# Ledger of designs, part 149: VHH binders against q96fz2

Target 1, 269 residues: q96fz2
Amino acid sequence: CGRTSCHLPRDVLTRACAYQDRRGQQRLPEWRDPDKYCPSYNKSPQSNSPVLLSRLHFEKDADSSERIIAPMRWGLVPSWFKESDPSKLQFNTTNCRSDTVMEKRSFKVPLGKGRRCVVLADGFYEWQRCQGTNQRQPYFIYFPQIKTEKSGSIGAADSPENWEKVWDNWRLLTMAGIFDCWEPPEGGDVLYSYTIITVDSCKGLSDIHHRMPAILDGEEAVSKWLDFGEVSTQEALKLIHPTENITFHAVSSVVNNSRNNTPECLAPV

## First folded at step 8 (VHH)

Design F2 (framework vhh_8pnl_2)
Fold by ESMFold2-Fast, scan of step 8:
Structure F2 (fold): chain B 269 residues (1-269), chain A 121 residues (1-121)
Amino acid sequence: as target 1 above (269 residues)
Amino acid sequence: QGQLVESGGGLVQPGGSLRLSCADAGFTFSRYAMAWYRQAPGKERELVARIYSGGSTNYADFVKGRFTISRDNAKSTLYLQMNSLKPEDTAMYYCAAVPKYYGRSYEYDYWGQGTRVTVSA
């Protein structure tokens, strides 16, 4: 997974993340660094994306089932990284293979500290290789969505004005991530950065790409992945597997250039 | 219901032109993406051209430079201007509109009855 869309305004995104804590109390996640959230239809590695993580990571005595939402850099910078420029790592830590996560120091160490997060997106993009050409066909991949009584007669490929209404009750994609905290050697703010765990592609996606992000399908899976105070690393890793509960459609080559940030990036073609 | 009605098909010689129209009598036209598909005998339906509610267009490679899709939201009418017609363009042409859906693949729910285009000498 190397490209996502996460374009919802902050208030809409927050409401889409409504959840229940361990005691059954309905909650919204509490923001950290909300000013660093930048909505985009075309998010690439090194950009910031919103993630969910346990409140216990920030407050010693917090209930580990309570959630924080925070923007983090895509591309995990390990806590032990000694160079001053984190961009040196951009290709190695965008994704983390599920089959080698416990063998790689960059991922094993933060996992041992309970540094699990859920990466939020509208969906992700993949490029299908086409035989006999250098051209690749991009696809937008996302959770199946349900029809709402108030949806109206708007088409899926409508103009940007009409696209605003298709997001009223969009189910966000929830991907399993690992994060770490890095202190710049020359001083400055602690950098929070993440990687997306990847698994073998499901049957439904195998014709598009051989790998997919580890998707946490439903609140039970999301809660168990985040709750490092009650759920061990071994138990949490049982949640990491391919899912068939996914859909997709082909999109325009406009998405190819990561500088393009318009609704056309995810519109069906 | 048959909400979309195509017209304008006919017999034309190679190199000729036709303009197809698709009229909507029963739904909110200006909020839909609209498309023209075609189906030759014994073949599957294929996309010819698509136009979004804001006016952006997509064309199949085999019609680029020859066909122009347009819409008039005030008249609830979709058009396909077909120039430099070839025998390979012979098909039944269908108008389609796509409503907003969640949990479904991108597909068209509203289809017209079709209008026949025959290109022969």
Scores: ipSAE 0.000, ipTM 0.100, lowest interface PAE 20.8, mean pLDDT 82

Design F20 (framework vhh_8cml_1)
Fold by ESMFold2-Fast, scan of step 8:
Parts: C-alpha cells; sequence; structure tokens
Structure F20 (fold): chain B 269 residues (1-269), chain A 123 residues (1-123)
C-alpha cells in the first residue's frame, strides 16, 4: 500500500474514532499537533497521516488503553539514522512485510519498544495490471459501509450521490502500523514516522494486487494492537493477517497523479 | 531518585530452588514492564524473563521456560523470579530492569537497572 485517502474534516475524523477504554468508558482520542493534519483524497509517502497510538507513549503514568491521535510522516525514519536529512535514508520504509518484520532492524527495534500504531484512512488505492497493455486500472479499497439514507450496506455499484451522504458515518480503514521517533543530530523537533505492515492479498483482492495492508478489523483487534502495556509483541503479531471483510470499486485515472486532491479521486466509475 | 534493589541470591545445589526479589522506588512502578537478565563471567548479559506492568502477560527465554516463574506485586513495588530445577549453567549475576510500560527482550531497551544479585549453582 502506497496511496490512501483520508479526507474527513478533523472533527468528523475524531468522532469516527470514538472508542471504549479498558473500563468501558466511551472516549474520543486526544489530539497531538492537530494543526499538522491535512485532509486529502490522495495521500502519498512522505506526507503526514493521522495515526492512533497509546497515550502511554507520551505520558508515563497514562492508562495504556487510552488513545492519542497524531499526524505522523508516512515512511519510517529509524531512531538509529545518523544523517541530518531524513529524505537521504537509503531504504524504502513505506511498507513493512509481515514475514520479515522481526528480521529487519528498522522495524524490529521499534516493535521491541512497543511502538505500534493504527494508521487511519478512508481507504487505500491499488492499480490493477491490465493484460496486453501498460495501462493500469485504479481501485479504491475500503471497509463495507452502511447507507445513511436507507437501511443496508454501501456497495461498489452505488451512485455518486449516495457516496456524498455517507461521510458523516464513514467507517475508517484501520491498518496496522509501526512507528519510530528520530531526533535530528543537530537539534530540532523529534520526528514521528510510520510504516504500514503488509500481508499477502486476500482472495477477494487477489485479481487487483498481490499484497494488501494488514487490516485490523474491529475494536478488539485495534485495542490489542495499540495496547503495548498489556499485549506483547508476539501476541500483537497474531493480529497480522489478510482479511476478507473489504470491498472496492474502480475509480478514474485522476487519482494516478498524487497532486490531484479532489472527490473525483475516489468516486465510482 | 530511581532505585532497583535485588535480593535472594546465593549458593544452591543443582536441582535446588531460589526466589529473587527486586524492590523498586522513585518511579511509578505500576506503569513499567519489569525484566530479569543474567550475566555469567566472560559472557554477555542475556534475557531471562519479563512481565507487563499489569502482570497479565509474561515472557521467558528458552532456558527459563518451564523452570522459572516471574511475578509482581504492584502494591509492594516488587517483582519476583522463582527459579526451580536450577542447573550449573544458571550461575551468574541476576539483574532487575524496568521499561516504561513495555515488554523488552534486549538489555538496551530498558530504562533502569539494579546492581545485581549473585546466583551460584554448584555441588
Amino acid sequence: as target 1 above (269 residues)
Amino acid sequence: EVQLVESGGGLVQPGGSLRLSCAASGFTFSRYAMGWFRQAPGQEREFVAAITYSGKSTRYSDSAKGRFTISRDNAKNTVYLQMNSLKPEDTGVYFCAASEGRLYFTSTDYDYWGQGTQVTVSS
């Protein structure tokens, strides 16, 4: 996964992340650096995206089941990186393969520190290879949604007008991520950056792309992934697997250019 | 002022048992994962066992599982290591360590360390 949509206004996004803590109390995640959140229909690596993480990462005495929402740079910069410019990192850390995550120092070290996060998106984009041509068909891939106007689910065949009315109740895609903290050698603000864990594609997506992000389907999985105070790395990694609870529809080539940031990027075609 | 103080070490015969204790002060103990490490003469420090801040999850090295049990008492700010079926290979200095709310397997991941307590297993 190399392109996402996360376009909801901050207040709508925050409400979409409502959760229950360990004691069953209903909560909204608390923001860090909310001014750095930039809604977009077309987010690429090196841009910031909102992630959920345990409050215990920021506050030593915090309940590990309480959640912070913070913008982080897409493309993990390891804490050991010694250059002054993060863009000079020789390795692509946009995605992290689930099968080698414990073998790669860039990912193993932050995992050992409990630096797990949930990457939020409306959905993600993938490009299907078309036989007999170099042309690719883009698809928008997301959780099944409930129709706002009428009882029932939102399908790939729904009209654009129905899509306009679902954003107030949109179920955000929740992807398993690993983050790290990098301190510039010459001083400056600590950089928080993340990678998305990837798995083999599920049967439903196999004709579109051979890989997919590790999706955490439901609050139990999200809670266990985030709670590094109670859930060990070994137990958390059991949550990393393909899911079939996903849907998609074809979109126009407008999305191909990452500079295009309009509703046309994810509208059904 | 952070302090971790280990106790309970000593000399024991092969097949015997020892219970190590680590008393913590100067930090919010209930928010820290706790670990036990050991170091034999001429060897690097190795992981033995760890427990989450709540006590609900534990981890053991291959050499420790089935023989050792880690536990904690948050009301007493103490972590324990019950060692059974001790072998000469278990001889070493045992260190208590604290990490902020996390389970770690490597020594470089821990924030605070005790001075260690000597365990000697010999006939």
Scores: ipSAE 0.000, ipTM 0.193, lowest interface PAE 13.8, mean pLDDT 85

Design F3 (framework vhh_8pnl_2)
Fold by ESMFold2-Fast, scan of step 8:
Structure F3 (fold): chain B 269 residues (1-269), chain A 121 residues (1-121)
Amino acid sequence: as target 1 above (269 residues)
Amino acid sequence: QGQLVESGGGLVQPGGSLRLSCADAGFTFSNYHMAWYRQAPGKERELVARIYSGGSTNYADFVKGRFTISRDNAKSTLYLQMNSLKPEDTAMYYCAAVPKWYGRSYEYDYWGQGTRVTVSA
């Protein structure tokens, strides 16, 4: 997974993340660094994206089932990285293969510390190779949405008020991530950065691309992945597998250039 | 009310060729992703080939190099050119359509009634 859309206004995004804690209390996640959230239809590695993580990472003795939402840099910078500029990291940590996550120091160490997060997106993009050419067809891939006559489908909402209604009830894609904390050696703010765990594509996506993000389908899976206070690494890793509960449509080549940030990036063609 | 009507099926000998057609009656054809599925007696329906509204194609491994899917938006018609036919290609062949803006990876919204292909000596 190398490109996502996460364009919802902060308030809409926050409401889309409503959840119940261990006591059954309805909650909204509490923001850290909300000003660093930059909505975009075309998020690439090294940009910030919102993630959910347990409050226990920030507050000693907090209920580990309570959630924080925070922007983090896409592209995990390991805590041991010694350069002053994280963009100079010699290897790509945008994604982490599920089959080698316990073998790679950059991922194994933060995972052992319970540094699990849920990466939020409207959906993600993948590029399918076209027959007989070297061109690729981009697709926008997302959870099935509730279908209604007025809203619930991207292509069914052709007016501004109908589009607003589609996004108000949008089910966000919830991808399993690992994060780490890096302190610049020359001083400065701690950098929080993440990687998305990837798995083999499900049968439904195999014609588009051979890999997919590890998607956490439903609140039970999301809660278990986040709750590092009660759920061990071994138990959490059982949640990492392909899912068939996914939908897609073809989009225009406008999305190819990561600098393009308009609704046209995810609009059906 | 949109309808898909398949034609072109028949009896052929192994190694023969057939061209299937699927005519759109009532859709704006260019707004749909199209696919060919098949179902042999006692087996589940399986994807043969798909073509997206933008022209991109996918093929099942068992037909790659032998079958070609194509579309003619001006004629609102989907085609499947089948070459080097084998006895195991014997099945009912179905045309399927899903709007380009919505659909599941494993589902299509509209289906035709099918056209029968028999490959035998």
Scores: ipSAE 0.000, ipTM 0.171, lowest interface PAE 17.0, mean pLDDT 84

Design F4 (framework vhh_8pnl_2)
Fold by ESMFold2-Fast, scan of step 8:
Structure F4 (fold): chain B 269 residues (1-269), chain A 121 residues (1-121)
Amino acid sequence: as target 1 above (269 residues)
Amino acid sequence: QGQLVESGGGLVQPGGSLRLSCADAGFTFSKYYMAWYRQAPGKERELVARIYSGGTTNYADFVKGRFTISRDNAKSTLYLQMNSLKPEDTAMYYCAAVPRYYGRSYEYDYWGQGTRVTVSA
């Protein structure tokens, strides 16, 4: 997973993340650094994306079932990194293979500290190799959406109100992530950064790409992944597997250039 | 339905400047793509500049470096700052809006009635 869309306005995104704490109380996640959230139809590594994480990471004695939403840098910078510039990290931490997560120090250490997060996106992009050519066909991949009489498909345009309803009720893709905290040697703000755990593609995606993000399908899986106060690393890792509950459609080559940030990036072709 | 109202057009000398404004009722303005089009006598409407909900801008080659599109979501107003105006810029200028969530289509739901710009010695 190397490219996502996360374009919702902050208020819409926040409401899409409504949840229940351990006491059964309905809540919205509390923002940290909301000004660092940069909505985009075309997010690449090194950009910030919103993630959910347990409130207990920030507040001693907090209820570990309560959630914070925070923008984090895509591309995990390990806490032990000694250079002044995170972009100089010599190995790729955009994704973390599920099969080697406990073997790689960059991932094993933060995972042992309970630094699990849920990476939010509208969906993600993958590029299918086309036979007989070096051209790739991009696809936008996302959860199946609940259709109402007024929701319609992404490709249907009835009125501004109808199109607004497509996104106002959008079910966000919830991907399993690991984050770490890095303190710049020269001083400055702590950098929070994340990696997306990847698994073998499900049958439905195998013709598009051989790998997929580890998707947490439903609130029970999301809650268990986030709740490092009650759920051990070993138990949480049981949630990491391919899912078939996914859909996709082909999109325009406009998405290929990461500088393009328009709805055409995810529109069906 | 949104109502778009353009203003700021007028007569200017070559090399002069004008600032066009487009106001709407404020309904979900921050979620719309906004664009300026123009139509010169006897020609088709052509795109001058667009600004997306995320702040990305795109300009026609014939106005690059001279015109600047901007938006103020709090005031529900779109602007076009026009500098170094040329006689060839003489046209009716139209404001257009399309919802942010349109994908493939750049077709516009709402058009204003236009504001006239004349560049003449």
Scores: ipSAE 0.000, ipTM 0.091, lowest interface PAE 22.5, mean pLDDT 82

Design F5 (framework vhh_8pnl_2)
Fold by ESMFold2-Fast, scan of step 8:
Structure F5 (fold): chain B 269 residues (1-269), chain A 121 residues (1-121)
Amino acid sequence: as target 1 above (269 residues)
Amino acid sequence: QGQLVESGGGLVQPGGSLRLSCADAGFTFSSYSMAWYRQAPGKERELVARIYKGGSTNYADFVKGRFTISRDNAKSTLYLQMNSLKPEDTAMYYCAAVPRYYGRSYEYDYWGQGTRVTVSA
């Protein structure tokens, strides 16, 4: 997974992340560095994206089931990285293969520190190779949405007005991530950066691409992945597997250029 | 908490100098980024200077060129050298240890009791 959409305005995104803590109290995640959140229909590696993580990462003695939402750089920069410019790191940290996560120091170390996060998106993009051509067909891939007139559904939208209604109750894609904290050797703010864990594609996506992000389907899975105070690394990793609860539609080539940031990027063709 | 102990404050005339110290009373100093904050009567606490684990420094605009932050990991001590002091520098000065998390002021660990600096003729 190398391209996502996360376009919701900050307040809409925050409401879409409403959750219950371990005591059953309804809550909204508290923002950290909200000014770094840049909504876009076309997010690429090295840009910032919003992630959920446990409040316990920031506050001593906090309830580990309470959530912070924070923008983080896509492309994990390990805490041990010694160069001054994180962009000089090899770009293989955009994704982390589930089968080697405990063998790679860049991922094993932050996992051991409980640095698990949930990467938020409207959905993600993949490019299907077309037989007999060098062209690829892009697809927008996302959770199945409620199919009602009032709630709106991307699959049921026929007009711009219907598309505007789709986002009112949109179920955000929740992908399992690992983050790390890097302190620049020559000074500056600590950099928070993440990688998306990937698994083999489910049968439903195998014709589009051979890999998919590890999707956390439902609040129980999201809560267990985030709660590093109560859920061990070993138990959390049991949540990492392909899911069939996903849908998609073809989109135009407008999305190919990461500089294009319009609703056309995810509109069905 | 209260494991950090500030010292070196006092009364000085405008243009004078002071060196503040912050000693670790029982936690692992070298694992933290360290900062000096100050709070004038009736005002909010504000960041004066920060020194990162690697030794790099950041300063508030109002002290640039006048104050120098430094650390001695072997002695578990943080310093603030204050030169060309102004009446506006009058405040209680606090040291803080930050365990690599940066956020709003209420998320910082403030483990010092503060040391008073008064700049007056």
Scores: ipSAE 0.000, ipTM 0.136, lowest interface PAE 15.7, mean pLDDT 82

Design F6 (framework vhh_8pnl_2)
Fold by ESMFold2-Fast, scan of step 8:
Structure F6 (fold): chain B 269 residues (1-269), chain A 121 residues (1-121)
Amino acid sequence: as target 1 above (269 residues)
Amino acid sequence: QGQLVESGGGLVQPGGSLRLSCADAGFTFSGYTMAWYRQAPGKERELVARIYSGGSTNYADFVKGRFTISRDNAKSTLYLQMNSLKPEDTAMYYCAAVPRYYGRTWEYDYWGQGTRVTVSA
């Protein structure tokens, strides 16, 4: 997973993340650094994306089931990184393979500190190899959406009003991530950055790509992944596996250029 | 065990200047992130300025252009130069230190007892 869409306006995104804490109280996640959230239909590594994480990471004695939403840099910068420029990191930390997460120091160390997050997106993009051509077919991949009279359908959206109905009730994709905190050697603000854990593709996606993000399907899985105060690393890792509960459709080549940031990037072809 | 000791507070007229100092009383802080906080009577403690181990700084909007935070690692001393003081700057000023700052106020490991600044005619 190397390209996502996360275009919802901040208020719509916040409502889409409504949840219940351990006490059963309905809550909205509280924002940290909301000004760093940049909505886009076409987000690439090194850009900021919103993640959910436990309030306990920021507040001593906070209820670990309460959630913060914060923009983080896509591409994990390990806490031990010595250079002043994160772009100088010698290896790609956009994704973290589930099968080697406990072998790689860059991921094992923050995971041991409970630095688990849920990466939010409208969905993600993958490029299918086409036989007999150098071109690849892009697909937009996302959770099945609940069909209601009110919410509309992405395939039937033909006007701005219909698109608003689709997005107001959109079920965000929730991907398992690991984050770390890097303090620049020269000083400055702590950089929060994340990686997306990847697994083998499910049967439904195997014809598009051989890998997929580790998707946390439903509030129980999301809650357990985030709650590092009550759920150990060993227990949390049991949540990391392929899921069949996804859908997709082909999109135009407009998405290929990461500078293109329009609804056409995810519209069905 | 370390202690932070603030000094330099006092009474000054509006428009005046003061320089606050914060010295370690038993530990070296060259690797520490240091900060100045203040608390006026009946109000919550608020960040005034922060300086990271490498020298980068952050300032609260209400002091930008008037206050300058600096450090002397050789002397293990933190400074706050306060210019163009206003009656609203009247508060107890506290020095804080942490080996690494993760964006959480409660993560500061060391706090001083404070030094009082009064800006009055």
Scores: ipSAE 0.000, ipTM 0.117, lowest interface PAE 20.1, mean pLDDT 83

Design F7 (framework vhh_8pnl_2)
Fold by ESMFold2-Fast, scan of step 8:
Structure F7 (fold): chain B 269 residues (1-269), chain A 120 residues (1-120)
Amino acid sequence: as target 1 above (269 residues)
Amino acid sequence: QGQLVESGGGLVQPGGSLRLSCADAGFTFSDYAMAWYRQAPGKERELVARIYRGGSTNYADFVKGRFTISRDNAKSTLYLQMNSLKPEDTAMYYCATGYKISGNPYFEYWGQGTRVTVSA
């Protein structure tokens, strides 16, 4: 859970995040720093990714069910980190294991503050170890997507034109994250950064990789994870488990180099 | 869910001095910048001084040379030393802790304030 795709233009991404607040009112998430959102087919740790979080984190007395969308750095920098350069953090905080999240200070402290977020992606990449070769086969892993004009879901056999059209109604992958706020010791803007919680892989993904992100499948799970004003840490952690509602296809080795940022990265081979 | 509690305000004559203190529930005090704000009746709340985690400070022009902000992370306490007080310094003084994104700060919590009156 070290590589994702999140390539949708800002307006398409925003519409894909339409939701209902506690009152049942239809809403779009409100942007913070929209100019820092950089669409990419190949996002690696230390890059920024869009994240949903409760409006209550930014505004006192806000309805905790209302959502903000903001770019955050992938790779959690703990609030207590005292050096001036966050890249000098010696711990890998790209992922946070679900089984040790309450044991590690870097994650337990922000989780105790309700700093839960939902990490948005088109999908994520994993590299399958192949017997008899030193090469790994990359796969793009994502929620099943519904064809709006035809019965059934979109697949590898569909034309590139049909794949391009599906992005207008793409169901974004929603991964459980924890974020923290790090203030530079000598002043400057606060850095918001996140980690993705990981769980054991489901049966459907076990042949590809032994771990997977904790996926929040559906609006009820997303709402409960984000709503730190009404949902305790203990209750929210019950949402963290493997899911079988996932699909995948093999992709080109082009994705291996994180500098490659083209549709070929996620195209079926 | 920490709470900030200001103290040290009072009545003082022009030219006098006061030291304000702000104590919190303490768990993450050393992780954040701290600030003093003030609000006079009928006026908007204005920043007086800010101290960053590493010790760097910023002051409003109207208090430079007269006020000194400092912090004691071991005691989870913020201070404002106010010297050469003027009637114009009369206000409710608030401490705040928070963070910023894209230059727009959100404060995790504010205190209830402590009153400073500078009058003969």
Scores: ipSAE 0.000, ipTM 0.290, lowest interface PAE 13.3, mean pLDDT 83

Design F8 (framework vhh_8pnl_2)
Fold by ESMFold2-Fast, scan of step 8:
Structure F8 (fold): chain B 269 residues (1-269), chain A 120 residues (1-120)
Amino acid sequence: as target 1 above (269 residues)
Amino acid sequence: QGQLVESGGGLVQPGGSLRLSCADAGFTFSDYSMAWYRQAPGKERELVARIWSGGRTNYADFVKGRFTISRDNAKSTLYLQMNSLKPEDTAMYYCATGYKISGNPYFDYWGQGTRVTVSA
């Protein structure tokens, strides 16, 4: 997973993340650094994307079931990184393979500290290799959506004026992530950055791409992944596996250029 | 804090009236159900009245006949007309929006509330 869409306005995104805490009270996640959130139909590595994480990471006496939403840099910068410029990191930390996560120090160390997060997106993009050509077909991949009288579907939005109705009650994709905190050697703000855990693709996606993000399907999985105060690393890793509860459609080549940031990026062709 | 801004609270004597307003500054008001909740000191938040996007209403038994919930979609504003106020109505009043995640409705408040005090 190397390209996503996360275009909802901040207030709509926040409401889409409504949840119940351990006491059963309805809550919205509290924002950290909300001004760093930049909605886009075409998010690439090194940009900031919103993630959910436990409030206990920021407040020592907090209930570990309470959630913060914060923008983090896509591309994990390990806490031990010694250079002054994170872009000088010489290996790709955009994704983290589930099968080797406990063998790689860059991921094992933050996992041991409970630094688990849920990466939010409208959906993600993958490029299917076409036999006999160097041309690739992009697809937009997302959770199956509930059809309502007002929400419609992404395939039914035939004009720009109707796009708002597609996103009513949109179920955000919830991907398992690992984050770390890096302190610049020269001083300055702590950098929060994340990686997306990847697994083998499910049967439904195998013709598009051989890998997929580890998707946390439903609130029980999301809660257990986030709650590092009650759920150990070993228990949390049992949530990391392929899922079949996914859908997709082909999109135009407009999405290929990450500078293109319009609804056409995810519109069916 | 939040996109919803409550107003209209105040101090009133028993039997008096107040009209609360909730202004929506950030989302598609007409597509969501809206509600008024209240919270007295030391108690959990309780539902007072709800209005669905289509205009259907529901009221808690303790306010039926005294309170009226309404909405103005053109102004993105929610109202609560409170008549025959009682000391037991003293609370912080919050407006809330309704939405769905994974097919289940979730209901929460966004504003900081407006205080209503009913005392002689």
Scores: ipSAE 0.000, ipTM 0.097, lowest interface PAE 20.8, mean pLDDT 82

Design F9 (framework vhh_8pnl_2)
Fold by ESMFold2-Fast, scan of step 8:
Structure F9 (fold): chain B 269 residues (1-269), chain A 120 residues (1-120)
Amino acid sequence: as target 1 above (269 residues)
Amino acid sequence: QGQLVESGGGLVQPGGSLRLSCADAGFTFSDYDMAWYRQAPGKERELVARIHSGGSTNYADFVKGRFTISRDNAKSTLYLQMNSLKPEDTAMYYCATGYRFSGDSYFDYWGQGTRVTVSA
C-alpha cells in the first residue's frame, strides 16, 4: 500500500470515527494537532494521515479504550534515528510485512511498547500490471458500503454526481499500523510517524496485487488493536490477516500523478 | 502512456559517456524513491541504481564507480550519468518510481524507455 484517499473534512471524519469505550459510552475521538490534517484524494508516503490511537499513550492514567485521533507522518522514523532530517532515512518504512514484523527492530521495538494505531482512509489505490505494456491499471479499494436511501449502492452504476453523495455515511477503511516517536537531535517537537502492516492479498484482490494492507474489519478488531493496556502484542497480532470483505473499481490514470487531488482520482471509469 | 519521459539514450563508443534524464510531466517527484532499470535484448530486467527521496543512493555492483544517479526535485528530473561505458551496458533504460515494502522494492515503469547502444 503506497497510496490512499482520505479527503473527508475534519468534522465529517471525526463523526465517521464515533465509537464506544469499554463502559459502553458513545464517544468521538479527541484530536491532537488537528491543524496538521490535510484532506486529499491522493495521499503519498511522507505526507500526514489521520490515525486512531489509545488515549493512554498521552495520559498516564487514561482509560486505554478511549481514542485520540492525530495526524502522523506516513513512513515510520525509528526512535534511534540519529540524523537531523528524517527524510534521509535510507530504509523505506512505508509498509511493514506481517511475517517479519517481530524480526525488524524498527517495528519490533515500538510494537513492544504498545505503539499500535489504526490508519484511516477512504480507501487505498493499487496498480494492476497490464501484459504487453509498462503501464498499469489503477484501482480504488475500499470497504463495501451500506446501502441506504441516502447513499445507495456504490459501484459501476454510480455516476460522479451520485458518488459525491455517499461520503456522509462512508465507512472508512481501518488499517493496522505501528507508530513511533522520534525526538529531533537539535530539539523541537516530537515527530510521530507510522507504517502500515501488510499481508498477502486475499483471493478477491489477488488479480490486482499480491500484497494488501492488514485491514481491521469491524469495531471489535479495531478496539483490540488499539487497546494496548488490555491486549498483549501476541493477542493483537492474531488480528493481522488477509480479509475478503473488500471491494474495488477501476479508476482513471489521473490518480497516477500524486499532485492530482480531485474527485476524479477515485471516481469509477 | 508516458507520465515520465526518458531521454538521453543513443549510440556511443566503448569508454564513452552518456547522461540519461527522466522528466516528470506532473508527478509529485520529491515524495518518491526513484530508480533506473535496464533490460538488454533477450535478458531479464535488472536494477541499475536507486535514489531515496531524501537523497541516499544504491548501485548495482556492475555499475559502481562508473554510474552516478542524482535528482533535481525543483526540476522534477532524475539523472543517470554513465561513464566508462561497456558493450554489456547496451540495453533499454527505464525510469521508475516506487517504494520499498519491508525489504521488497515496488517500482512502476512509467515511460517507454530510452535505448543505449555501446558498439565496439
Scores: ipSAE 0.000, ipTM 0.152, lowest interface PAE 17.0, mean pLDDT 82

